# VHH binders against Iron-sulfur cluster assembly SufBD family protein PH0883: the designs that were tried, part 4

Target 1, 326 residues: Iron-sulfur cluster assembly SufBD family protein PH0883, of Pyrococcus horikoshii (o58613)
Amino acid sequence: MLLNGEDGSMTIKINHVKEYEALVEIYKKEGLDTSLFGNRIAAIIISGDKIIGLNSVPGVKIRGEEVENGVKADIEIADNVKLPFPIHLCTGYLRSEGYQKVIFNIKIGKNSIVKFTSHCIFPYAKDFSHEALTSIKVGENSWVSYEDEHIHGEGVRMISKTEIELNKNARYTGKFSLTKHRAKELKLEMIANLGERSVLELESKVKAVKDDSVEVREVAYLKGAYSRANLKSTVIAFDEARANVVNEAYGFGDYAKGHVECHEIVKGNADVQTVPLLRVKNDKAELTHEASIGRINEAQLMQLMAKGLTDEEATELIIRGLLGEY
Short names: E, the ipSAE of ESMFold2; O, the ipSAE of OpenDDE; V2, 0.75 times the mean of E and O plus 0.25 times the DockQ between their complexes.

## First folded at step 1 (VHH)

Design g11 (framework vhh_gocatamig_d2)
Fold by ESMFold2-Fast, scan of step 1:
Structure g11 (fold): chain B 326 residues (1-326), chain A 123 residues (1-123)
Amino acid sequence: as target 1 above (326 residues)
Amino acid sequence: EVQLVESGGGLVQPGGSLTLSCAASGFTFSSYALAWYRQAPGKKRELVAGITSGGSTVYMDSVKGRFTISRDNAKNSVYLQMNSLRAEDTAVYYCATEPFYYGSDYSEDFDYWGQGTLVTVSS
């Protein structure tokens, strides 16, 4: 079924009231912002292969199509739009097993400032495969912030690919977080093409436990003159988890500047590998790299536990001291 | 195992057209940039055209406006449409995957290469 948010409705259209209420309750339980379900928020709310809520606001057009095992959505932001509230993208899957594929095509016009708040909600997953394909095109002089937070059950296999295209003077800040819930199997790719004087910031934070397998790839093609990119990855790995992080920056444009930053915290027998790839093909371009792999200090851990903290509490206090909030 | 297989080369008259195809396997095709390089007799291998995972393109100055690179992620293929061919375009054409750069030597730039396909522009 094709649903069109351009119909001028300022209220959320709810097709599956019980699933919608279940998602709201999960937001409350997990401490997520339930005001995102309000009638002033542009939104698409997905459960499985169904669009269960859709809301439009001036300057934002959302068209959604229900497809085999998923949803495809086209989101267009007009020129000269400054939204007071974020655009809410909610992708839910409330069963224990299955497959879901979601495709988002996002186009932002010129001179616009918008924020996206994306949530992937798979709380009951035991044997679930999720595939997400996102294309984001940011118009000239526009500023985009995209935050992606995940609520996973114990058995999620996730593949997420995001492609970002920045026009002249465009700015994009993307943040991915999976630190409070099971990663299990995660393959995350974010690839950006930067035009003249555009600015990119990509950040991923992942906590891997047990036998989790995590792959993170962030890529910046700094094509435009005076383009700037900052690629940051943080992995916290415990137990027998495995993580492979690849951050790539390619400097083509005159005075292009890129920075790659990788921070890994390891406890137990976790195996974490980072692979920075920096290639400068213009003598006026600058690419830099910072990397750290830190092991949780056992003496400090034992000292905190001797003061009455549990292993988990002591570990989190040490991590906060090293990375701040996570 | 990564494989790139080129096809579509052949003999064509000046001013004619050819479409080259490259079929890829063994990696997540949609996530990678692809490029066409060529090596003419007695010359260094050079970048002809490149396409990023997002579909942005780059071209060598001498082919801009005549050649078009495109990709089909569903078929794991990249294409080079060559129009208004000249004798100077005679070369073995190679498909390559990530990374690629303006003016770069192929030995420095690419992880994987195809076997090549010969294009001859002559009467």
Scores: ipSAE 0.000, ipTM 0.109, lowest interface PAE 24.2, mean pLDDT 81

Design g12 (framework vhh_gocatamig_d2)
Fold by ESMFold2-Fast, scan of step 1:
Structure g12 (fold): chain B 326 residues (1-326), chain A 121 residues (1-121)
Amino acid sequence: as target 1 above (326 residues)
Amino acid sequence: EVQLVESGGGLVQPGGSLTLSCAASGFTFGDYALAWYRQAPGKKRELVAGIYSGGSTVYMDSVKGRFTISRDNAKNSVYLQMNSLRAEDTAVYYCVRESYYYDSEGAFDIWGQGTLVTVSS
């Protein structure tokens, strides 16, 4: 059956088509790419504890299971698959209160090239807890790009853990962004194990405001010979927000090379701590580290505002000056 | 119980037009996305055009502006209007009910029998 409503718990039955179309309208309102709902796009579309859309394309196998307070999905990409379009992972929660847990198990075969576009959409959340567990295994000679962008209401408590396994010659580029919406409470963990000659790029970018509490942890275990990792974290913190960022790199393999890059921009009374943990376990491995801490200059901010810019506009200009692109 | 039956294929000269029709039965038609796929001799199946339950459409780049997919929920039918046909459009065209579910036994997509389109002078 296409309709998957709670037959015994609602006076008015929930219709999958209505929730699906509601998510499409939210994408339009937020300026997100609605072509991701096209039928050429492999996708799993979640609302609460329901799978409301699931589409396959040749070379991609998606199996979803509705579980207590959430969804578990297994996604398998075959060997020798080059996808011209991204795989769309949409996790929505359209209520103001509750709890949701999602589990993604993603396996990419050998010699494949794929991109994932992941959106977490919680626009009405006021007292909502979200837990995400993602496992990604990348086969030999395969290239994966994974972009994860979030739309949050005012009251989201989120725990997100991603584990990445790279086989020989595999490449993975992961990006996490939560800059346009309220972080409130965020605990983000990304942990990667790198095989021989594999390449990892992880980037996280978080803006914390008001009384937000943010914890970010990025970890690379460079186990394979000639493995390469680049870990980048950017935190922008305003008001009374608190952020703790930990970037860890462990060099085990011969000629393994890691770089850890940590940038923080602070305004007001925000408190940000960044902790690089680098362990060279092999005399032939190399780990490097770069960190910057910038404070928004109140005098410069006032000067820009005196020239007609709003506080927000002036702050954006200063941030662009400090980071380049923002 | 679920069936998709294609019609409208045939032989046509380059530059000509054909309309393919697909009649569906055995399911709530308005709730499903439907698509047209094609398979040319010696090639893999490829998506030509698709239409979601809400009416949104998707097209392969090489057919944009030439082909139009549409649906009639009252008649449980989906159509593919093909204009300005080229020799490379020669293929068996399949009507497909897109499944939201794909498991270890394969997709629950329902495929029609196919209809042959030959573009030749």
Scores: ipSAE 0.000, ipTM 0.127, lowest interface PAE 18.4, mean pLDDT 82

Design g13 (framework vhh_gocatamig_d2; at its last look DockQ between E and O 0.02; V2 from the best seeds 0.00; counts 0 for: pae E 23.3 > 2, unsure alone 62.5 < 65, placed apart)
Fold by OpenDDE, look of step 2:
Structure g13 (fold): chain B 326 residues (1-326), chain A 120 residues (1-120)
Amino acid sequence: as target 1 above (326 residues)
Amino acid sequence: EVQLVESGGGLVQPGGSLTLSCAASGSIFSDYALAWYRQAPGKKRELVAGITSGGDTVYMDSVKGRFTISRDNAKNSVYLQMNSLRAEDTAVYYCAAHIQWYTEDYYDYWGQGTLVTVSS
């Protein structure tokens, strides 16, 4: 639902003020961008199985439906749209236990430029399961950026599946990060079909600790001629954590180019597996990969410890640096 | 190419008011979305307020009701009226011109910044 601003512009309609305020407070506490709660941006804000905020803007239509244990949303961006603000997708759960399913169907028209800022906020989760299913279709000549950041409590089980379709000359940049909070159980899957001269960039960063279980799968089907894909996954695993990273690239189009990177750092008794899969069925396509499994630089660790940091503190600082957070 | 020049920064007491100005030159001003960012010592740069080419505005939550962003296309200028200033508002404030909101790497043009210090 939409509200009109004082100047006649569309504003976010907030149906649940208490939940809204709680989420804003969490954003402040976690140092997230609170400007995303502006009244003039396209947004859908979900708490549990309720839509607590929704706003469409010219060129962007958001339709939300409350369903059993979650929310389904259709987001449509018109042709020839260049959005001055990002679209905010906020999915929250403010209880300690439960299940939430969100389904996003996103369609971007032709010749459009749009950024999505997505957040999953589960700060109090002790026994909580979250399932996110996203379909993204990017029209011809359109550019899309999708950034996904998560705030998790100690007990989040998450399954996220994203399917991406890139039309001719379309560009998609996707970023996923879960590095500041415990992953617990995470299954992350991103699959993309690339049309002619389309460009895909995916980057996932995950930290796993204790007995966490993390699975990451990024897949690029380079079907279009001159398509380009860059897939990058970084996983840091500690303690007794398990991590399995599988990045796949398929070269089918003429002069398609794909690159896959998998970087992992292990400390403790973590169990880490990395599988880069490259397959080509076109003598004009080129695929490359880089994979590494390493450990914390002991020299750096010792230097920091010598300055008075504990092993844990020093490790954390190094990891933050490696992840580009420090 | 657009050049941005900020002005209006300075020292102000808590509860005081200050107006920042940003003058743009070199391109069609009306085509750009404009924004004010700020960066406090030891903190990351953050969006404070934005205004679209059509005049729609957005604010970070902590400044809502206190700050107002406006633009004058005839003067190729954007303004930030800051009222009820707090110590936590102390930062270098930057003017930005762009077409859409991305990370700072995607913004078209940035000013050099102006320092705002709120202190008793």
Scores: ipSAE 0.000, ipTM 0.198, lowest interface PAE 12.9, mean pLDDT 87
Fold by ESMFold2-Fast, scan of step 1:
Structure g13 (fold): chain B 326 residues (1-326), chain A 120 residues (1-120)
Amino acid sequence: as target 1 above (326 residues)
Amino acid sequence: EVQLVESGGGLVQPGGSLTLSCAASGSIFSDYALAWYRQAPGKKRELVAGITSGGDTVYMDSVKGRFTISRDNAKNSVYLQMNSLRAEDTAVYYCAAHIQWYTEDYYDYWGQGTLVTVSS
């Protein structure tokens, strides 16, 4: 089914009210912001292959289409729009097995400032494959923040591909986080093309445990003059986890500047490989790389737990000490 | 893979002693960090004592000097010697083994627990 968001209120299908309520309760249990379901928030709420909620606000047009095993949504932000609240993208899957594909086509006009809060909620997944394809086009002088957080069960295979196009003076900050739930199998790819004087920041933070397999690829094509990119990857890998990280920066424009950061915390038999690929295609472009590798001390971790910190709190404190942030 | 079986719990009077034992099965026991946790009624599970793969030990403040954790890699066992027991030590005691420290959900192995009651 095809749905358009155009009246400024949340449209909930009668046959999906219980699924909508279930997602809200999961947000509450997981400490996520339930105000994102409010009627001031532009939103698309997905469960499986159904659009179960849709809300529009002035300056934001959301069109959703239910397709085989998923949803396709087109989101358009008008010129000169400065949203006081984030646009909420909620993708849920409340079964233990299956496949879901979600496609987001996002276009931001000129001189606009918007934030996207994206949640993928798969709490009961035991054998579930998820594919996400996102295209984001940022107009001249526009600023976009896109935060993507995941609530996974034990058995998720995820492929997420995001393509970003930045016009002149556009800014995009993208963040992916999967640190509190099982990664299992993750393939994350973010590719950006930067126009003149545009600015890109891509950050991924992934914790891999047990036998998790993680692949992260961040790519910046600094095509425009004075374009700037920062590609940051943080991987925490323990047990027998495997992680492969590839950060690519290509300097084409005059005075283009790119920076690649790789931060790794490893313990046990985990195998983490990071590959910075830096190609300076213009004598005036500058590309740099920074890396840090840390190890967790078991005795210090246990000492903190003995003083009343939980395992997670103690681990996060040590990680924060090693990386300065987490 | 490791399986853990606790033993040694029971009823003991205040000031008494008990030794808890945890027997493991598995070929890589020496690579694991081992810990004893306890959970009293109405309370969250808490770390009592731990011993790293390298033999370093840690203890919660309330048991330091009274409890001693040790391991025997040849016997695939970890022990908790509890002396000068107090009423507040009453709990179900669990042993845990893992190669990494994360959260309880990320521990490789847990035992089923053994009850310790300190009462006259």
Scores: ipSAE 0.000, ipTM 0.459, lowest interface PAE 11.9, mean pLDDT 83
Fold by ESMFold2, look of step 2:
Structure g13 (fold): chain B 326 residues (1-326), chain A 120 residues (1-120)
Amino acid sequence: as target 1 above (326 residues)
Amino acid sequence: EVQLVESGGGLVQPGGSLTLSCAASGSIFSDYALAWYRQAPGKKRELVAGITSGGDTVYMDSVKGRFTISRDNAKNSVYLQMNSLRAEDTAVYYCAAHIQWYTEDYYDYWGQGTLVTVSS
């Protein structure tokens, strides 16, 4: 329920302090970077439909607006800005049930270098729907890194849609990871338009368990000459989970180069489909793909468990071997 | 490796009260998010109440106002005070700890369960 607007009896400070303190403790528990809780780092901290913290720094202007069931934020980075530390986006929801919508409009000027660290913190959710709409426009010669990490309860349904525009010589590197917590229902869509000599790197890693349903779609339009894209999706699926991943690349520009990587790790009766869709629209464009599929070996699992590992520990060790992560 | 042991279950009449206890061993307890779950025969396990490392609490709607979760980090224990018990509260109650031991892994630790029976 909304505070300070509907009840009229609660002070915003009282409710914000408890929510703020809860987020700090969750960050500490998960080993996340707590720098956003200081005064000199750019950040926006959202809990439910409230902005409970907001700091701007020279060269970075963050404006937030509380809206029905969520927050809309505009983030503008000036020209010629090089930030030594990340801009933090904290999206929290600390109740067990409900709905949250967040809208981020991010514009990066020319010749700027910036990193975003985004955390979605929903640890107690049992019946919760989250919708995120993000627009990112990257100016000429700018380099953006965007890492997205999630702390979920058992009942999160998430829809995330991101549109990325890369101007001449811009670079965007994005990472989405949801492997430590239940996916339940996940729909992730990223669409990027690449200008001349721009570079896109997108990586997504999702673990689906029980009856989880996961849909991922990543699309790169390589419109500019010498544009480059790498789309990497990793799906780990157990039990009765379903996952469908589609990576699309369209080669329009002269000497555009795109690559799609799909990796699957399966245990149990999970149903996983990963599909590359590559369309070369220019004789000088080159699009490639690769895929790998691994299955958890039950005999190896039982042997590790007999040596004292839990099912989860043994499974993780086998997964690392299959992915080449050590 | 964390071991959780529940106690305090039993037979109680509707409207009565019980206190469930869960003792933990083997790790730094103060950093856990702790929870109580329950499972009736033939039903899926459901979250009843949770408490963060900082002491903030969450409850399922049907127990809100009747149940209270609390923790005592000095004794490595979490408690569930159950008041105004109803027949539908009959279930095996499980203590759980939600902890991260590796940056890309999240593990749940579970107790063996304690039976609560509410009967007239």
Scores: ipSAE 0.000, ipTM 0.096, lowest interface PAE 23.3, mean pLDDT 80
ESMFold2 (binder alone), look of step 2: mean pLDDT 79; pTM 0.799

Design g14 (framework vhh_gocatamig_d2; at its last look DockQ between E and O 0.01; V2 from the best seeds 0.00; counts 0 for: pae E 21.8 > 2, grease 25 > 24.2, placed apart)
Fold by ESMFold2, look of step 2:
Structure g14 (fold): chain B 326 residues (1-326), chain A 122 residues (1-122)
Amino acid sequence: as target 1 above (326 residues)
Amino acid sequence: EVQLVESGGGLVQPGGSLTLSCAASGFTFSSYYLAWYRQAPGKKRELVAGINSGGSTVYMDSVKGRFTISRDNAKNSVYLQMNSLRAEDTAVYYCAAEQLTWYSDLYEFDYWGQGTLVTVSS
């Protein structure tokens, strides 16, 4: 086995700094997986504009460069690599104010299977701007999953753009989640180009409260024959929050198949717009859409609280019921 | 060539009003996030207000209810209406623009103006 049982003899040890220990404690507090800081895990760990941890493993090359107000990282996965553990991308900012820009260039070789676990950790932010630019190129016959979960303070303005290129028979499954913490201002954009017989699955889940402003745009260009895309966006919006979600699919390839799912949960005076944009450019392509809209009933909330549930517990139960999650 | 040109700064008494303008050229204005930042002497540069391509806004707490950011895509311009000005609002105000498109040579906001001075003094 290429990656099983061998000591990571070329692994760069994680540098022990105060910021590193603070990030680990935040992981513990938030219930995130601390084993991701282990020596067998390929990782780049960023705090502010510093790289505070950098590990490579056989088959994975991670190079980082500290730049003004941030970090640029190149991540390359070789051909024929099947990793047993995820690659850890930790982006931390532990100050209350400032700006951070992160650029990830990720290239996966052919015939490889890899998982990325990405966390953005901004728990104390009161006036913080974060810009993330990610380019992901997936080689032929490779399967990539990318899970991204965020911990935000009360004052984060985030702009995140990801460009994905899927080569023949490649598969990409991406998940973005910002539901436990304040979105405040979020612009999320995912643009994917799909080659022949490639498969894209994107899921974004965002909760907006108070005066939050959320914009999500997910785009699939189904260029190759038999390419498939499923774009799923879930927005939970309370108070006076505003959310705009646009899911786009463009059917160019013969027998390309795209599906867009938009789910909304609304409470109060929140304003949510979810828009599917489907353009068929080939008479053999099929593009479909489904949507669901649910509104939290105040009377039902009060009934559950009268039975002993906290407001938070009752709200979560109603949301799960509306989403069909039991 | 991309340009962001601020105007409208000046001297004003406490309680007064000013309108800052930022005229943009050389890029597709309607797709950009636009923001006003300020920097007072001896202080860090701070976000004052921002407006995304969809028209949603953000404000720092100390200016909420007093300042209004707006954009006019037909004129490629972003504005900051500043009312009830206080001495603490004295700063150089900067217009900034950024796009989601990746560019390896731009690790910050894509473009910044040169700044316009606002002085609030009696």
Scores: ipSAE 0.000, ipTM 0.103, lowest interface PAE 21.8, mean pLDDT 81
Fold by OpenDDE, look of step 2:
Structure g14 (fold): chain B 326 residues (1-326), chain A 122 residues (1-122)
Amino acid sequence: as target 1 above (326 residues)
Amino acid sequence: EVQLVESGGGLVQPGGSLTLSCAASGFTFSSYYLAWYRQAPGKKRELVAGINSGGSTVYMDSVKGRFTISRDNAKNSVYLQMNSLRAEDTAVYYCAAEQLTWYSDLYEFDYWGQGTLVTVSS
């Protein structure tokens, strides 16, 4: 089934009220912004392989297609668009077992300002695989913010691949967060091509516990002159978890500037690896990096424990602080 | 006759608070989507906040955490509580109503108020 937003229209379509209500309730329980379910925002709401909600607004056209085991969506933002509200991308799965594939093709015109709020909601997943493929093309002078937050059950295997193309003077800020729930198995990849004077900021935060396996790869090709990139990954690994973080920056454009930052915190028997890769093929480009693997501050831990917190409680509080969630 | 009448506007200092009210008459209030718009001098009218018949709300990013839209169906009224006001919040604020449907155009409201001026200045 194909759902299309009408040109120039702001129409909301809800195909499955029960699923919609269920997702809203999950948002409430998890403390997420329920205003995103308002009637007057651009949005696509997906549950499993069904589009349960879709709304296009002037300057924003969303086309959704239900495909085998998932959904394909094309999102087009016109030139000279500034939305008062974010575009809401909600991908949910309300069953315990299964497979879901989502494909997002996003094209932003010129001189536009757009914010995306993306959620993946798999609260009951015990044996569930999620594959997300996203292509984002940002037009000249456009600014895009993309925030992606995940709510996972105990058994989620996720592969997420995002490709970003920034045209001249384009700006993209991407944030990924999976810190409140178990990662289990996560492969996160973000690759960006930077045009002239474009700016890229990527930030990923992940917590790994038990026998979780986490791979994070952020890549910036600074091809354009005066392009700028900041890549930052923070991974906290506990117990027997494995984490591999590889952030890459390539300086090709004149006066391109890139910074790669990788921070790991380890507790228990976790196995973590961090690789900052910097490569320059232009003597006018500059790349820098910062990498660290550390432990929980024992002094802080002991101080909190002295106040009556358990080791686990104190650790959690410290981690929240480190992640900026406190 | 359908009427939307805004009230509560005025002059306030930065950081101050105001509550706007809109009293409606002449239509089935409980079945309508309600919204506040604002228009600053030289700028286009923009949506500030909306509330549907079920109580779900939406806000523009710049007012999130500062503004609260609410409705009282018994009084046929919609409100906008504005806290931590800023100079950039200066505008004429309009109340709007649209018959609630899942297939409606955001900019095609059935009814509009005359507006109330909010000036934030030191």
Scores: ipSAE 0.000, ipTM 0.212, lowest interface PAE 15.6, mean pLDDT 87
Fold by ESMFold2-Fast, scan of step 1:
Structure g14 (fold): chain B 326 residues (1-326), chain A 122 residues (1-122)
Amino acid sequence: as target 1 above (326 residues)
Amino acid sequence: EVQLVESGGGLVQPGGSLTLSCAASGFTFSSYYLAWYRQAPGKKRELVAGINSGGSTVYMDSVKGRFTISRDNAKNSVYLQMNSLRAEDTAVYYCAAEQLTWYSDLYEFDYWGQGTLVTVSS
């Protein structure tokens, strides 16, 4: 089934009212922004293999197709569009077992400014596999912000691949967060190709606990002259969790500048490996890296706990301190 | 069909010179990043010299001032002029044409030649 918001209408199209209401209640419970379900917000709301909500606004075309075990969506932002509100991408799965594959093809025109707020909501998952493939093409002089936050149950196996193409003077800031809920099995890839004078910021923050297995890969191909990239990965690993982080920057363009940051915080017997991979392919390109590996200070933890904080509260304060948050 | 064909390798005495040539066909040569890599027995393949579509270059530290990479887009060719050759330059030299892609796990557009042997010995 094909559903679309091609006409630029601001009218919400809702299917499967009970599932839609269930997702809104989950947002309330998790402290997520429920105003994203408003009629001024361009949105596609997915539950399993169904499109349960679709809304468009002038300048944004959303076309969705229900496929076997998932959804494919095409999202186009016109030239010269400045959206006052984010585009809401909600991918839900409200069963305990199964498989879901979601494909997003996103194209932003020229001279546009847009923000995406993406949520993946799998609160009841015990044995669930999720695959997400996202392609984002950013036109000349356009600015894109993409924030991706995940709510997982205890048993999610996730593969998320995002491919980003930046044209001349384009800017993209991508943020991925999985810090409040179970990672279990995560493979996250974000790969960007930068045109002339384009700017990329990629940030991932993952908390791995128990026996979680996490792989994060961020890649910047700095093809264009004067292109700039900053790749940042933060992993917080507890217990017996394992994490492998690879941040790659390739400097091809004249005066291209890339920076790679890897921040690791370890507690218990967790095993974290980080690999900055820098390849200067042009003597005029500059690539740098910064890495930090911190261990939770047991004496500081005990001091905070003696003042009435729980182990969890004290640990969170120390982590915020280590990451430069106050 | 994409092809990269290297030529110009051979045996040369220390202090000598060689010019390696790589002839390309089957793709839009002028838009590609071109490079020479080498691999000595028991060692990993390493970047020797590269040249982007605009003509800007990179060289490994041990060959700077001795080697010069150049390209001829009209002839679909890339060259490596090697001067003041040393025994440590002995390796199989590979021509590579690299296209920047965001499809690293689905598409491979990097093309490699079969290699040409350079032996620097008395």
Scores: ipSAE 0.027, ipTM 0.555, lowest interface PAE 8.3, mean pLDDT 86
ESMFold2 (binder alone), look of step 2: mean pLDDT 80; pTM 0.802

